# VH-VL binders against q9yh85r1066to1250: the designs that were tried, part 25

Target 1, 185 residues: q9yh85r1066to1250
Amino acid sequence: ASCIVSGYGHYLTFDGFSFDFQSSCALVLCTTIHGACERSDTFPTFTVTVTAKNEDRDTSLACVVKQVEVEVFNYYIVIHRAYKYTVMINNERLYLPLKLGQGKVNIFAFGFHIVVETDFGLKVVYDWKTFLSVTIPRSFQNLTYGLCGRYNGNPDDDLVAAGGTPRFGVTDFVQSWAKRDTFCR
Key: E = the ipSAE of ESMFold2; O = the ipSAE of OpenDDE; V2 = 0.75 times the mean of E and O plus 0.25 times the DockQ between their complexes.

## First folded at step 11 (VH-VL; framework fv_navenibart)

Design w4 (at its last look DockQ between E and O 0.63; V2 from the best seeds 0.00; counts 0 for: pae E 8.3 > 2)
Fold by ESMFold2, look of step 11:
Structure w4 (fold): chain C 185 residues (1-185), chain A 121 residues (1-121), chain B 107 residues (1-107)
Amino acid sequence: as target 1 above (185 residues)
Amino acid sequence: QVQLVQSGAEVKKPGSSVKVSCKASGGTFSSYFMSWVRQAPGQGLEWIGGIIPSWGYANYNAKFQGRVTITVDKSTTTAYMELSSLRSEDTAVYFCARESGRSYSWGMDVWGQGTTVTVSS
Amino acid sequence: DIQMTQSPSSLSASVGDRVTITCKASQSIDSYVAWYQQKPGKAPKFLIYAASSLQSGVPDRFSGSGSGTDFTLTISSLQPEDFATYFCQQSYDSPYTFGQGTKLEIK
């Protein structure tokens, strides 16, 4: 299953629910970490976070994916659009390609995309501009939360807030998955 | 070893659509990045868009956005490009080309033979 | 979109000559440039990738150089089969864009 972010704030969840929202906050797309505890002792934990921004000086006329963060195993991976063909790994900037943990994580270019693949089947594809996809295997059904939804075959329950309760309305749902600061509300 | 074979020439009326096919053989089709490139008579090369078959995302040159659809059929290892609302300016040779899944973007190393599309009243 | 500007647009030369074709990008694209050769009625042939790396099967009289915005294709000693049109292409951002082409003709 794949979850897609496309230009101008378009989102498609694992279960096929689509919505539009523009935010410059860092947003949790997909995580196996629900609330304060781990959800699976037989599968690796991970979190994928996206940060978008308005490219135009006019508010919200164009929206690109500025940054993608992947936390998996002991790696904190930061992909920033301004630094093409490099990534931050645990606060060190490295050039592609990368093979981490003897193949646990592979990071490489493919066409004009960057690809992050793990040995358990997480795949993140980012075009350095407007397109981001997160693909996970079926073994993660019912194990994920975030803007990409629950991956349980039911698009109607994808709007689960970060605290684990359903939310009414897209804005409340998206804001619950936002990382907040003084300027991001 | 890797080959791309395209469908035959087409003659079309303005306002109609054309769908060109590109059959791939050799290699792993899902690992390609498949592009479509056109060349009007006596002109240079123009990238139309591309697709990776395994995830189905197509990216388009904005010049063609809204008029072009790129799709794949993984079971037949075939890519398609459909251009609608044809005009005489769309008369060109249309190429499919692949880019291998190497660590860095290397360009299009295998090209189809080209499909001539002629748009005339 | 990243514009790729080739120079010259055409060039007349003789067998044995050394020729240089340049390509300038409208922004820095590191080394994400490919070069292609195209003969009339044929699909383009891939020559150079990553600005300077020679594709397998391409004669070593072809070479590429450059990084950032300025790129060069050089043919050190022209052969009869080298008379063709040459294109640069950036693969840094979508959409891919090509230079206008340089037609290399026999004097």
Scores: ipSAE 0.020, ipTM 0.618, lowest interface PAE 8.3, mean pLDDT 81
Fold by OpenDDE, look of step 11:
Structure w4 (fold): chain C 185 residues (1-185), chain A 121 residues (1-121), chain B 107 residues (1-107)
Amino acid sequence: as target 1 above (185 residues)
Amino acid sequence: QVQLVQSGAEVKKPGSSVKVSCKASGGTFSSYFMSWVRQAPGQGLEWIGGIIPSWGYANYNAKFQGRVTITVDKSTTTAYMELSSLRSEDTAVYFCARESGRSYSWGMDVWGQGTTVTVSS
Amino acid sequence: DIQMTQSPSSLSASVGDRVTITCKASQSIDSYVAWYQQKPGKAPKFLIYAASSLQSGVPDRFSGSGSGTDFTLTISSLQPEDFATYFCQQSYDSPYTFGQGTKLEIK
């Protein structure tokens, strides 16, 4: 299934729940649950994070995806819109295409998109502007949480906060997945 | 051998629409960025838009946005470009071309033979 | 949009000559430039990306160079089959844009 993010603040979860929210905070889109399933220990862990930015202070139309972060296989991958066709791998800037871990992670670009794909089926696509998608295999059903939801076929339970508690409001839900820093309190 | 085969020539009236097809064979279809490029008689090349077949996500040249729709049929490995509200200035040869970013070479390495679209009253 | 200014628009040369075509981008595009050859009535043919990769089947006499805003395509020794129109293209940002072309004719 795929989770879609528009830089305009539109989100579509794995289970098809849609919501709108604008934030300049780094937001966790998808992360794996540890120990939630007997099989979870056999699956790779990963985290996808998105940071949006409003280019225009007054319009939602000027919102773009500024940065995408992918954590997988002990690689910290940072894709920044200001550095097209390059990526930061563990704080080192590298040019595409890239194969990491003997092919466990493949990063390439074509058209206007960069793709990060793994050997277990994680795929992140980003166009350095307003489009971001995260695709994960069906084997990860019920093993994920974040803004992209639980991936369990039920969109009604996708609003689960970082602490594991259901949330009733989109704002509270999204804020719970924000990474706090000096600019995001 | 990988090849792109386009539909035949079209003659259209102003205000009408044209839909050109591009059939891919001999290789992978979904993993390429499929672009549409046109060339007016005696003129240069102009990029119209492109699509990633596996995702169905299309990018358009703003010049054509609102008039052009690029789609794919994965089952038949065919890409389509539909241009509406045709004008005389849309008269051109329309090419489909594929691009891959899996190598260190970024370019349109395979082209269709072109489709002549003539718009006249 | 990124403008690609190609020069010259046309040139005449003889077999065996060294030919250089230039393309200037309106902004830095790193190395994301491709060169194409087009003969009358035919689709463009992909020649080379940047300075690194010749497309399969492209003779070694073709070479690319440049980075940032200034790029060149060089034919070291012109052959009869090389007379055609050549185009540069940037693939750095949407929309893709092409140079206006260089028609290479027989002197």
Scores: ipSAE 0.634, ipTM 0.857, lowest interface PAE 1.2, mean pLDDT 91
ESMFold2 (binder alone), look of step 11: mean pLDDT 90; pTM 0.927

Design w5 (at its last look DockQ between E and O 0.36; V2 from the best seeds 0.00; counts 0 for: pae E 4.0 > 2)
Fold by ESMFold2, look of step 11:
Structure w5 (fold): chain C 185 residues (1-185), chain A 121 residues (1-121), chain B 107 residues (1-107)
Amino acid sequence: as target 1 above (185 residues)
Amino acid sequence: QVQLVQSGAEVKKPGSSVKVSCKASGGTFSSYFMNWVRQAPGQGLEWIGGIIPSFGYARYNAKFQGRVTITVDKSTTTAYMELSSLRSEDTAVYFCARESGRSYSWGMDVWGQGTTVTVSS
Amino acid sequence: DIQMTQSPSSLSASVGDRVTITCKASQSIDSYVAWYQQKPGKAPKFLIYAASSLQSGVPDRFSGSGSGTDFTLTISSLQPEDFATYFCQQSYDSPYTFGQGTKLEIK
């Protein structure tokens, strides 16, 4: 299943629910870590976070994906559109392609995209501009949280806030998954 | 040696649709970025969109999104481009062109022979 | 979208001449420019990638240069078979965009 972020703040969850929201905060798209100490030895843990901003003074026309963060295994991967064709891995900037942990994580260019793939089937595809997709295998059904939803085959229950409480408003849902700081909204 | 062979010329009425095929031979089809580019008579080149078979989705030039569907059949190593709601200004030669993927974006190194689509009432 | 502006739109030159065709991008695209040659009734032929790298099988009289916004294709000693239209293309971002073309006529 794939979760898609596209221009103008459009989101499509794993289960097919669609919503629009514009935020300058880093937003958790998909995580297997929810609440304190919810680690599991039965499945890999990961978190994918997106940060967007308006490129133009005209806020009605453009919303770009500025940064994508992937936390998986012992790697903290930061992909920033200003540093095209490079990535930050654990605070070290490296050129593509990269093979981490003897193939546990592969990072490479493919056309105008960057791709992050893991050995357990996580795939993150980003075009350095407006398009981001996160793909996970079926084994993660009911194991994920975030803006991409629960992956349980039901688009009607995708709006689960970070505290685990269902939300019915898009604004509250998105803001609950924001890594808020003083200057973002 | 990588080669791309396209389907034959088409004459269509306004409002109809056309589906052009592009069969690839040689190389690893799953690693292609298969692009579609058109050229109206006496005009320049215009990118329509493209697909990487392993991604499961196509990417489109926004001016064509809503009228264009790009797909692949991995078993026959064939890409397809379908353009709907045809207008006279869609008269052009349509090319498929591949980028060898999983590397830097270098451009389209292998092109099909082109498929002429003529739209007239 | 990134605009690619080619200059000139057409030119006429003699065999043996040095010919220069330029492309200007509407924003910095590093070196992500490709150049193509297209003869009438044929598909484009890939000449140059990464602004300056010569594709295998392309004669060494062809060369490319540039980085940022300004790019050139040079033919150092024009041959009769070089009659064609030449296109630049940015490969930096979606959508891919092409220059409008330069028609090169051999006198």
Scores: ipSAE 0.336, ipTM 0.740, lowest interface PAE 4.0, mean pLDDT 84
Fold by OpenDDE, look of step 11:
Structure w5 (fold): chain C 185 residues (1-185), chain A 121 residues (1-121), chain B 107 residues (1-107)
Amino acid sequence: as target 1 above (185 residues)
Amino acid sequence: QVQLVQSGAEVKKPGSSVKVSCKASGGTFSSYFMNWVRQAPGQGLEWIGGIIPSFGYARYNAKFQGRVTITVDKSTTTAYMELSSLRSEDTAVYFCARESGRSYSWGMDVWGQGTTVTVSS
Amino acid sequence: DIQMTQSPSSLSASVGDRVTITCKASQSIDSYVAWYQQKPGKAPKFLIYAASSLQSGVPDRFSGSGSGTDFTLTISSLQPEDFATYFCQQSYDSPYTFGQGTKLEIK
């Protein structure tokens, strides 16, 4: 299933729940659960984080995805819109295309998009502007948290905050997945 | 061998719509960005738009925004370009062309044979 | 949009000649330029990306160079089959844009 993020603040979870939210904070879209299920320890772990910003402070129409972070296989991958067709791998800037871990991670670009894909089926697509998608295989059902939801076929339980507590409001839900920093209120 | 085969020539009236198809064979359809490019008689190349088949996400040249729709049928590995509100200046050969960034190159490496679209009263 | 200004628009040359075609971008596009060859009635053929990515089946007499705003396609020794129209294309940003083309004719 795919989770879709629009730079305009639109979100679509793996289970098809849609919501809108504007934030300049780094937000956890998807992260794997450890020990929640018997099978969870047999699957690779990963985290996808998105940071958006408004180019126009007064309107949501100019919102763009500023940065995408992917943590997988002990690689910290940073994709920044200011550095198109390049990525930071563990704080080193590299040019595309790239194969990491003997092909465990494949990073390439085409048609204004960068793609990060793994051998277990994680796929991240980003256009350095307003479009971001995260795709994971069915084997990860019920193994994920974040803004993209639980991936269990039930969109009604997607508003689960960090720590596993259900939330009723979108604002509270999204804020719970924010990584606080100097630019994140 | 990877190839793109496009639909046949079209003759259209102004104000009508045309839909051109591009059938991909011999390779992975979903792993490429499918572009549409046109060329008016005796003129250069103009990018219309493109689509990621695996997602159905299309990007358009703003010049054509509102008039062009690019879609795919993954089951038949076919891409489509529909252009509406046709004008005489839309008369051109329309090409589909695939793009991949997997091999340290960012170019359109496989092209369809082209589809001639003539718009006349 | 990024403008690609190609020069010359046309040139005449003889077999064996060294030919150079230039393309200037309206802004820096790093090395994200592709070159195509097109013969009459045919689709463009992808030749080379940037300075080093020669497409399979393309003779090594074709080479690319440049970065930033100025790019060059060079044919070291022109062959009879090389007479055609050539196009540069930027792949740095949307929309993709092409040079106006260079028609290479027999002298």
Scores: ipSAE 0.477, ipTM 0.815, lowest interface PAE 1.3, mean pLDDT 91
ESMFold2 (binder alone), look of step 11: mean pLDDT 90; pTM 0.936

Design w6 (at its last look DockQ between E and O 0.69; V2 from the best seeds 0.00; counts 0 for: pae E 6.5 > 2, SAP .502 > .496)
Fold by OpenDDE, look of step 11:
Structure w6 (fold): chain C 185 residues (1-185), chain A 121 residues (1-121), chain B 107 residues (1-107)
Amino acid sequence: as target 1 above (185 residues)
Amino acid sequence: QVQLVQSGAEVKKPGSSVKVSCKASGYTFSSYFMSWVRQAPGQGLEWIGGIIPIFGYANYNAKFQGRVTITVDKSTTTAYMELSSLRSEDTAVYFCARESGRSYSWGMDVWGQGTTVTVSS
Amino acid sequence: DIQMTQSPSSLSASVGDRVTITCKASQSIDSYVAWYQQKPGKAPKFLIYAASSLQSGVPDRFSGSGSGTDFTLTISSLQPEDFATYFCQQSYDSPYTFGQGTKLEIK
């Protein structure tokens, strides 16, 4: 299933729940927690984080995806819109295409898109502007948390905050997945 | 052999729609970005839009936003470009073109033969 | 949108001549420029990306250079089959945009 993020603040979870929210905070889209489920210890762990920026504070139309972070295996991958067609791998800037860990991670370009693929089926697509997609295999059902939801076929339980507690409001839900820093509002 | 074969010439009335096809063969269809480019008579090249075949994610030139739809059929390795609300200014040769980007090169390295679309009353 | 200003619009040259076509981007596009050759009634042919990658079957007399905003396509020694129209294209950002073209004619 795929989770879709628009730079205009639109979100579509794995289970098809849609919501809108704008934030300059780094937001956890999808993360797997070791031991959270019966089979979680047999699956690779990963975290996808998105940071949006409002280029014009007065208009929602000027919101763009500024940065995408992918943590997988021992790699910390940073994709920044200011450095198109390059990536930071563990704080080192590299040019595409890239194969990490002898093929465990494959990073390449599709037109003006970057694609990050893993050998277990994680796919991240980003256009350095307004589109971000996270795709994970069906085997990860009910193993995920974050803004992309639980991936269990039930969109009604996708508003699970950090810590595993259900939330009823979108604002509170999204804020719970925010990584606070100097730029986080 | 890597090739793109497009559908035949079209003659359309203003306000109608046209759908051009592009059959890809000789390569992994889902692994390359597919673009559509047009060229009016005696004019330059204009990018219409493109699509990631494996995901079906399409991007459009804002100039055509709202009246162009780009799709793919992975089972037949065919890309489609549909343009609606046709105008006389849409008269052009329309090309599909495969875009490389996986091997340190960014360009449309394989082109279809072109499809002439004529819009006239 | 990124504008690609190509020059000259046309030029005449003789076989054996060194020819240079330039393309200026309205903003920095790093090295993401592609060059195409088009003959009448035919689809464009991909020549080279940036300064490094010649398409298979493209003669070595074709070369690209430049970065940032200024780019050049050079034909070191013009051959009879090289008379055509040439286009630059930026692949840095959507929408992709092309130069106006340079028609290379025989003197």
Scores: ipSAE 0.512, ipTM 0.822, lowest interface PAE 1.4, mean pLDDT 91
Fold by ESMFold2, look of step 11:
Structure w6 (fold): chain C 185 residues (1-185), chain A 121 residues (1-121), chain B 107 residues (1-107)
Amino acid sequence: as target 1 above (185 residues)
Amino acid sequence: QVQLVQSGAEVKKPGSSVKVSCKASGYTFSSYFMSWVRQAPGQGLEWIGGIIPIFGYANYNAKFQGRVTITVDKSTTTAYMELSSLRSEDTAVYFCARESGRSYSWGMDVWGQGTTVTVSS
Amino acid sequence: DIQMTQSPSSLSASVGDRVTITCKASQSIDSYVAWYQQKPGKAPKFLIYAASSLQSGVPDRFSGSGSGTDFTLTISSLQPEDFATYFCQQSYDSPYTFGQGTKLEIK
């Protein structure tokens, strides 16, 4: 299943629900880490965070994807549009391609996109501008939270706030997934 | 033996559409970005757009946004480019081309033979 | 869009000559430049990638150089089969853009 960010604040969840929201906050797109609930060590944990910016579109009401963060295994991966074909890995800037942990994480260019792939099937594709997709395998059904929803085929529960409560308003939903220490409208 | 084989020449009226196919063989089709490039008579090369076959996502040169659709059929390893609302200035040879390498954007190492599209009344 | 400005637009040369074609990008593109050869009625042929790396099967008389904004294709000793049109292309950012071409003709 794939979750897509496109077209200056357009979102499509794993379950096919679409919504629009423009924010300059860092937003949790997809995470397996939610609250204090018990975690199984039988599946990998990860978090994908997106940050948008209106400043690159001086005359537009839309935004671009400025930064993508992927936390997986012991790696903190930061991809910033100003630094094409490089990434920060645990606070070190490195040139592509990268093979981390003997292939647990591979990071490479694909056309004009950057791709992050893990050995368990997480795939993050970013075009350095406005397109970002997150793909996860079926084994993560019902295991994910964030702007990409629950991945369970039910659009009624896609809008689950960071505190675990369902929300029906897009604004409250998106703002609940904003990272702390970030100021939003 | 990597090859890209395109559909045959087309003659079209203004306002119509054209769909060009590009059959890939000899490599793992889904693993390489596929671009479409055109060349008007006596002119240079112009990138139209491209597609990531494994994800099915297409990106377009803004010049063609709204008139072009790029798709793939992974089961037949075939890419398609459809250009609508044709004008006389769309007369060109249309190429499909495979991006070289997966780890860096190196340019296009394998090209189709080209498909001549002529738009005239 | 990144503009690629190629110079000269055409030139005449003899077999055995050394030829230099330049390409300038409107912004820094690191080494994300490819060079192509195109003969009439044929698709472009991939010559150089990453500004300076030769594609497999390309003769050693072809070389590329440059980084940032200024790039050069050199043919050290022209052969009869080298008379063609040459294009540079940036692969740094979408949309991919090409230089306008340099037509290399026999004197």
Scores: ipSAE 0.068, ipTM 0.670, lowest interface PAE 6.5, mean pLDDT 82
ESMFold2 (binder alone), look of step 11: mean pLDDT 91; pTM 0.942

## First folded at step 13 (VH-VL; framework fv_navenibart)

Design x1 (at its last look DockQ between E and O 0.04; V2 from the best seeds 0.00; counts 0 for: pae O 9.8 > 2, placed apart)
Fold by ESMFold2, look of step 13:
Structure x1 (fold): chain C 185 residues (1-185), chain A 121 residues (1-121), chain B 107 residues (1-107)
Amino acid sequence: as target 1 above (185 residues)
Amino acid sequence: QVQLVQSGAEVKKPGSSVKVSCKASGYTFSSYFMSWVRQAPGQGLEWIGAIIPEFGYANYNAKFQGRVTITVDKSTTTAYMELSSLRSEDTAVYFCARESGRSYSWGMDVWGQGTTVTVSS
Amino acid sequence: DIQMTQSPSSLSASVGDRVTITCKASQSIDSYVAWYQQKPGKAPKFLIYAASSLQSGVPDRFSGSGSGTDFTLTISSLQPEDFATYFCQQSYDSPYTFGQGTKLEIK
C-alpha cells in the first residue's frame, strides 16, 4: 500500500481517503509508534515525518515538501530539499548512495528522485519538490498511525488523532499529528 | 532482453492530438521510471516528462504542461504519451526511454526505436 | 532550468585520433551527468553515467571525467564506428536537459 503527498497539500491515505491541508509544521505521516503503550516486539518500528514550506510560494498554488525525516533501526535520516543528493544520518551529512547496516537501509538516487528502502519493505520516494510517497508491506495492516491512516481497508477510520481518539474533522486530525515547537504551537 | 517497442509513424493536422504507445518487455515494468524525449529534424534532444508506473504519477517539462499527458497500463506493460493542440513545430521523433534507477547509474539506459510524428496542413 | 553547453559543436577527426568533448553546466550538478552516442536515424545509445562510469558493453576507449560544472568525454583512439553525434545530459534536477550535441565526422 502507498500513501501520497502531492502538490498543494494533497494527501491520499493507505486506504484511499483523500484530503487537503496546508501546514508549515512537521507532520507525522506514518508511524508504528503510537502512545506509550505501543508494542514493537514483533515488527520493526519506524516513523516518517514531512515538513512543507508555504512562505516561498508566490503566484503558484503549489507548496513544496521541504524536508522528510525517517527514523528506523536507530537511524535518524533527514532529507532536506536544499541539500540534494546528501542526507543527514544521525547528525552526519553523507553523500548518496548509502548502504546502512549491510543493506538494512538503502538510500539512493533514481532518476530525479531519492529513494529510501528497508529490508522489511518500507519504501520512501521523494522528488526533491512536491511529490512524496510512503509504501509499506501488507504485514503492517492495522499497525500504522498518522496522516496516512490506519491501513485496514476502511477509509472511514483513517482520521485517528495522535492521542488515540477518533477525530471528526480534517483540521483537528492534521494538527494532532503536528510536531510542535515554539513556532508551531 | 529488455526491449521498448513503440507504435508506428503518425501524420497529423494542426490542432489535433497524437497518442504514442511504448510496450515494455524483459523487465519488471513497475520497478523503473519511464521518460519521453523528442527530437525535431536535425536538432537535439528535449525531455518531455516521466512517469512513476507504481503510482501513475507523472512529472512534466513546464514547456509542455497543459498539452501533454503521460500514462501507463500496468496490465499490458505499456506507457503512453499524448500531446494535444499540435503545431507544426511539434514535428519530431518521439522516444520512450527507461530510466536507470539503481545507484549504479542515472540516465536512460534503454530506448524505444522512436515514433515519427509529422504535423502538416 | 539547468543549461548544458557542449563544445565543440562539430569536430573533424581521423581514425586513431584522441578526441575530447566538453560539457558545461550552468550550476553545480555534482556528478549527475550522462553521455550518449547517436547515429543518424537511430535512438541514442547510453555510454557514460555518473560523469565517469562506463555503461556495460561500451568499449574502454570511451571515458568520462569531471564534477561540479565541467565535464569531459574522451575517446582515446577513434574507430570507424565512433563517428556520430554525442550528447551530455544532466539528471540533477527536473527538467532533464541535454547539451546541443557534438557531431564527430571523418576528416
Scores: ipSAE 0.068, ipTM 0.657, lowest interface PAE 7.1, mean pLDDT 82
Fold by OpenDDE, look of step 13:
Structure x1 (fold): chain C 185 residues (1-185), chain A 121 residues (1-121), chain B 107 residues (1-107)
Amino acid sequence: as target 1 above (185 residues)
Amino acid sequence: QVQLVQSGAEVKKPGSSVKVSCKASGYTFSSYFMSWVRQAPGQGLEWIGAIIPEFGYANYNAKFQGRVTITVDKSTTTAYMELSSLRSEDTAVYFCARESGRSYSWGMDVWGQGTTVTVSS
Amino acid sequence: DIQMTQSPSSLSASVGDRVTITCKASQSIDSYVAWYQQKPGKAPKFLIYAASSLQSGVPDRFSGSGSGTDFTLTISSLQPEDFATYFCQQSYDSPYTFGQGTKLEIK
């Protein structure tokens, strides 16, 4: 299934739950890290984080994806809008295409998109502007947390905050997955 | 047919507690939020709190924090709202309402018939 | 808490009239607004969420519009069964809050 982030702050979870939210904070879209997922020890762990920016346009307010972060196999991958066709791998900027971990992670350009693929089926697609998708295999059902939800076929339980606590209201839900810093409170 | 059937009217003394039940049928009980809303005579609607039956987690309006407890019995598909330390201003009709967030829709799409709670000395 | 200010508090209209009810949020709530109809002695009835989905069984003469802070419920041609009290509600953040209601009466 795929989780979609599109312009203007539109989110679509794995289970088809849709919500709108605009934030400049780094938000956890999907994670299976131990402590966030009780069964993470049986599957590869990963975390996808998105940072968006609100931009005023002539006729509307757009939400642009500024940065995508993927943590997988002890690689910290950073994709930044300003540096197309390059990525940061563990704080080192490299050019595409890239194969990491003897092919465990494959990063390449696809038209005007960048694609991050893993050997266990994680796929992240980003167009360096307003579109981001995270696709995971069915084997990860009920193993994910984050804004993309639980991936268990039930969209009504997707409002689960960090720590596994259900939330009420979009603001509370989204904020619970925000990485707090000086500029994100 | 989806429906919510609430318990009967209650007359209570100040300081006492009331527990209203809401029997759900016709749908997957654990898959929908259950909200509680009250309406004082001639007044508007006030959200009390809600619960996610699947997880048993309840969220409350801070106005009622400490006095309200919302629970569910999944085996009987029944939701409960208990309000303690009753006051005269708690006199109202209390509604349970199923809430869904599917398909770009947030709303309480199914309501119980309401339970009148009267608090008087 | 997010305040929902509904206007007008009461409205008199005739069958066939176009009726509009407004709800203003104290802060931006995107499109997380629901509208309800309530008749005396009955529970509220869910009408529509924002402008995207009309509840099953609700006539097409009902429509919703707005985003951010200003929202409107419109009845294109008022019918006899439409005389009731209407409420807006935000579900953007907890606690959920309602407008104070608009009583629609026959002129």
Scores: ipSAE 0.011, ipTM 0.567, lowest interface PAE 9.8, mean pLDDT 89
ESMFold2 (binder alone), look of step 13: mean pLDDT 92; pTM 0.943

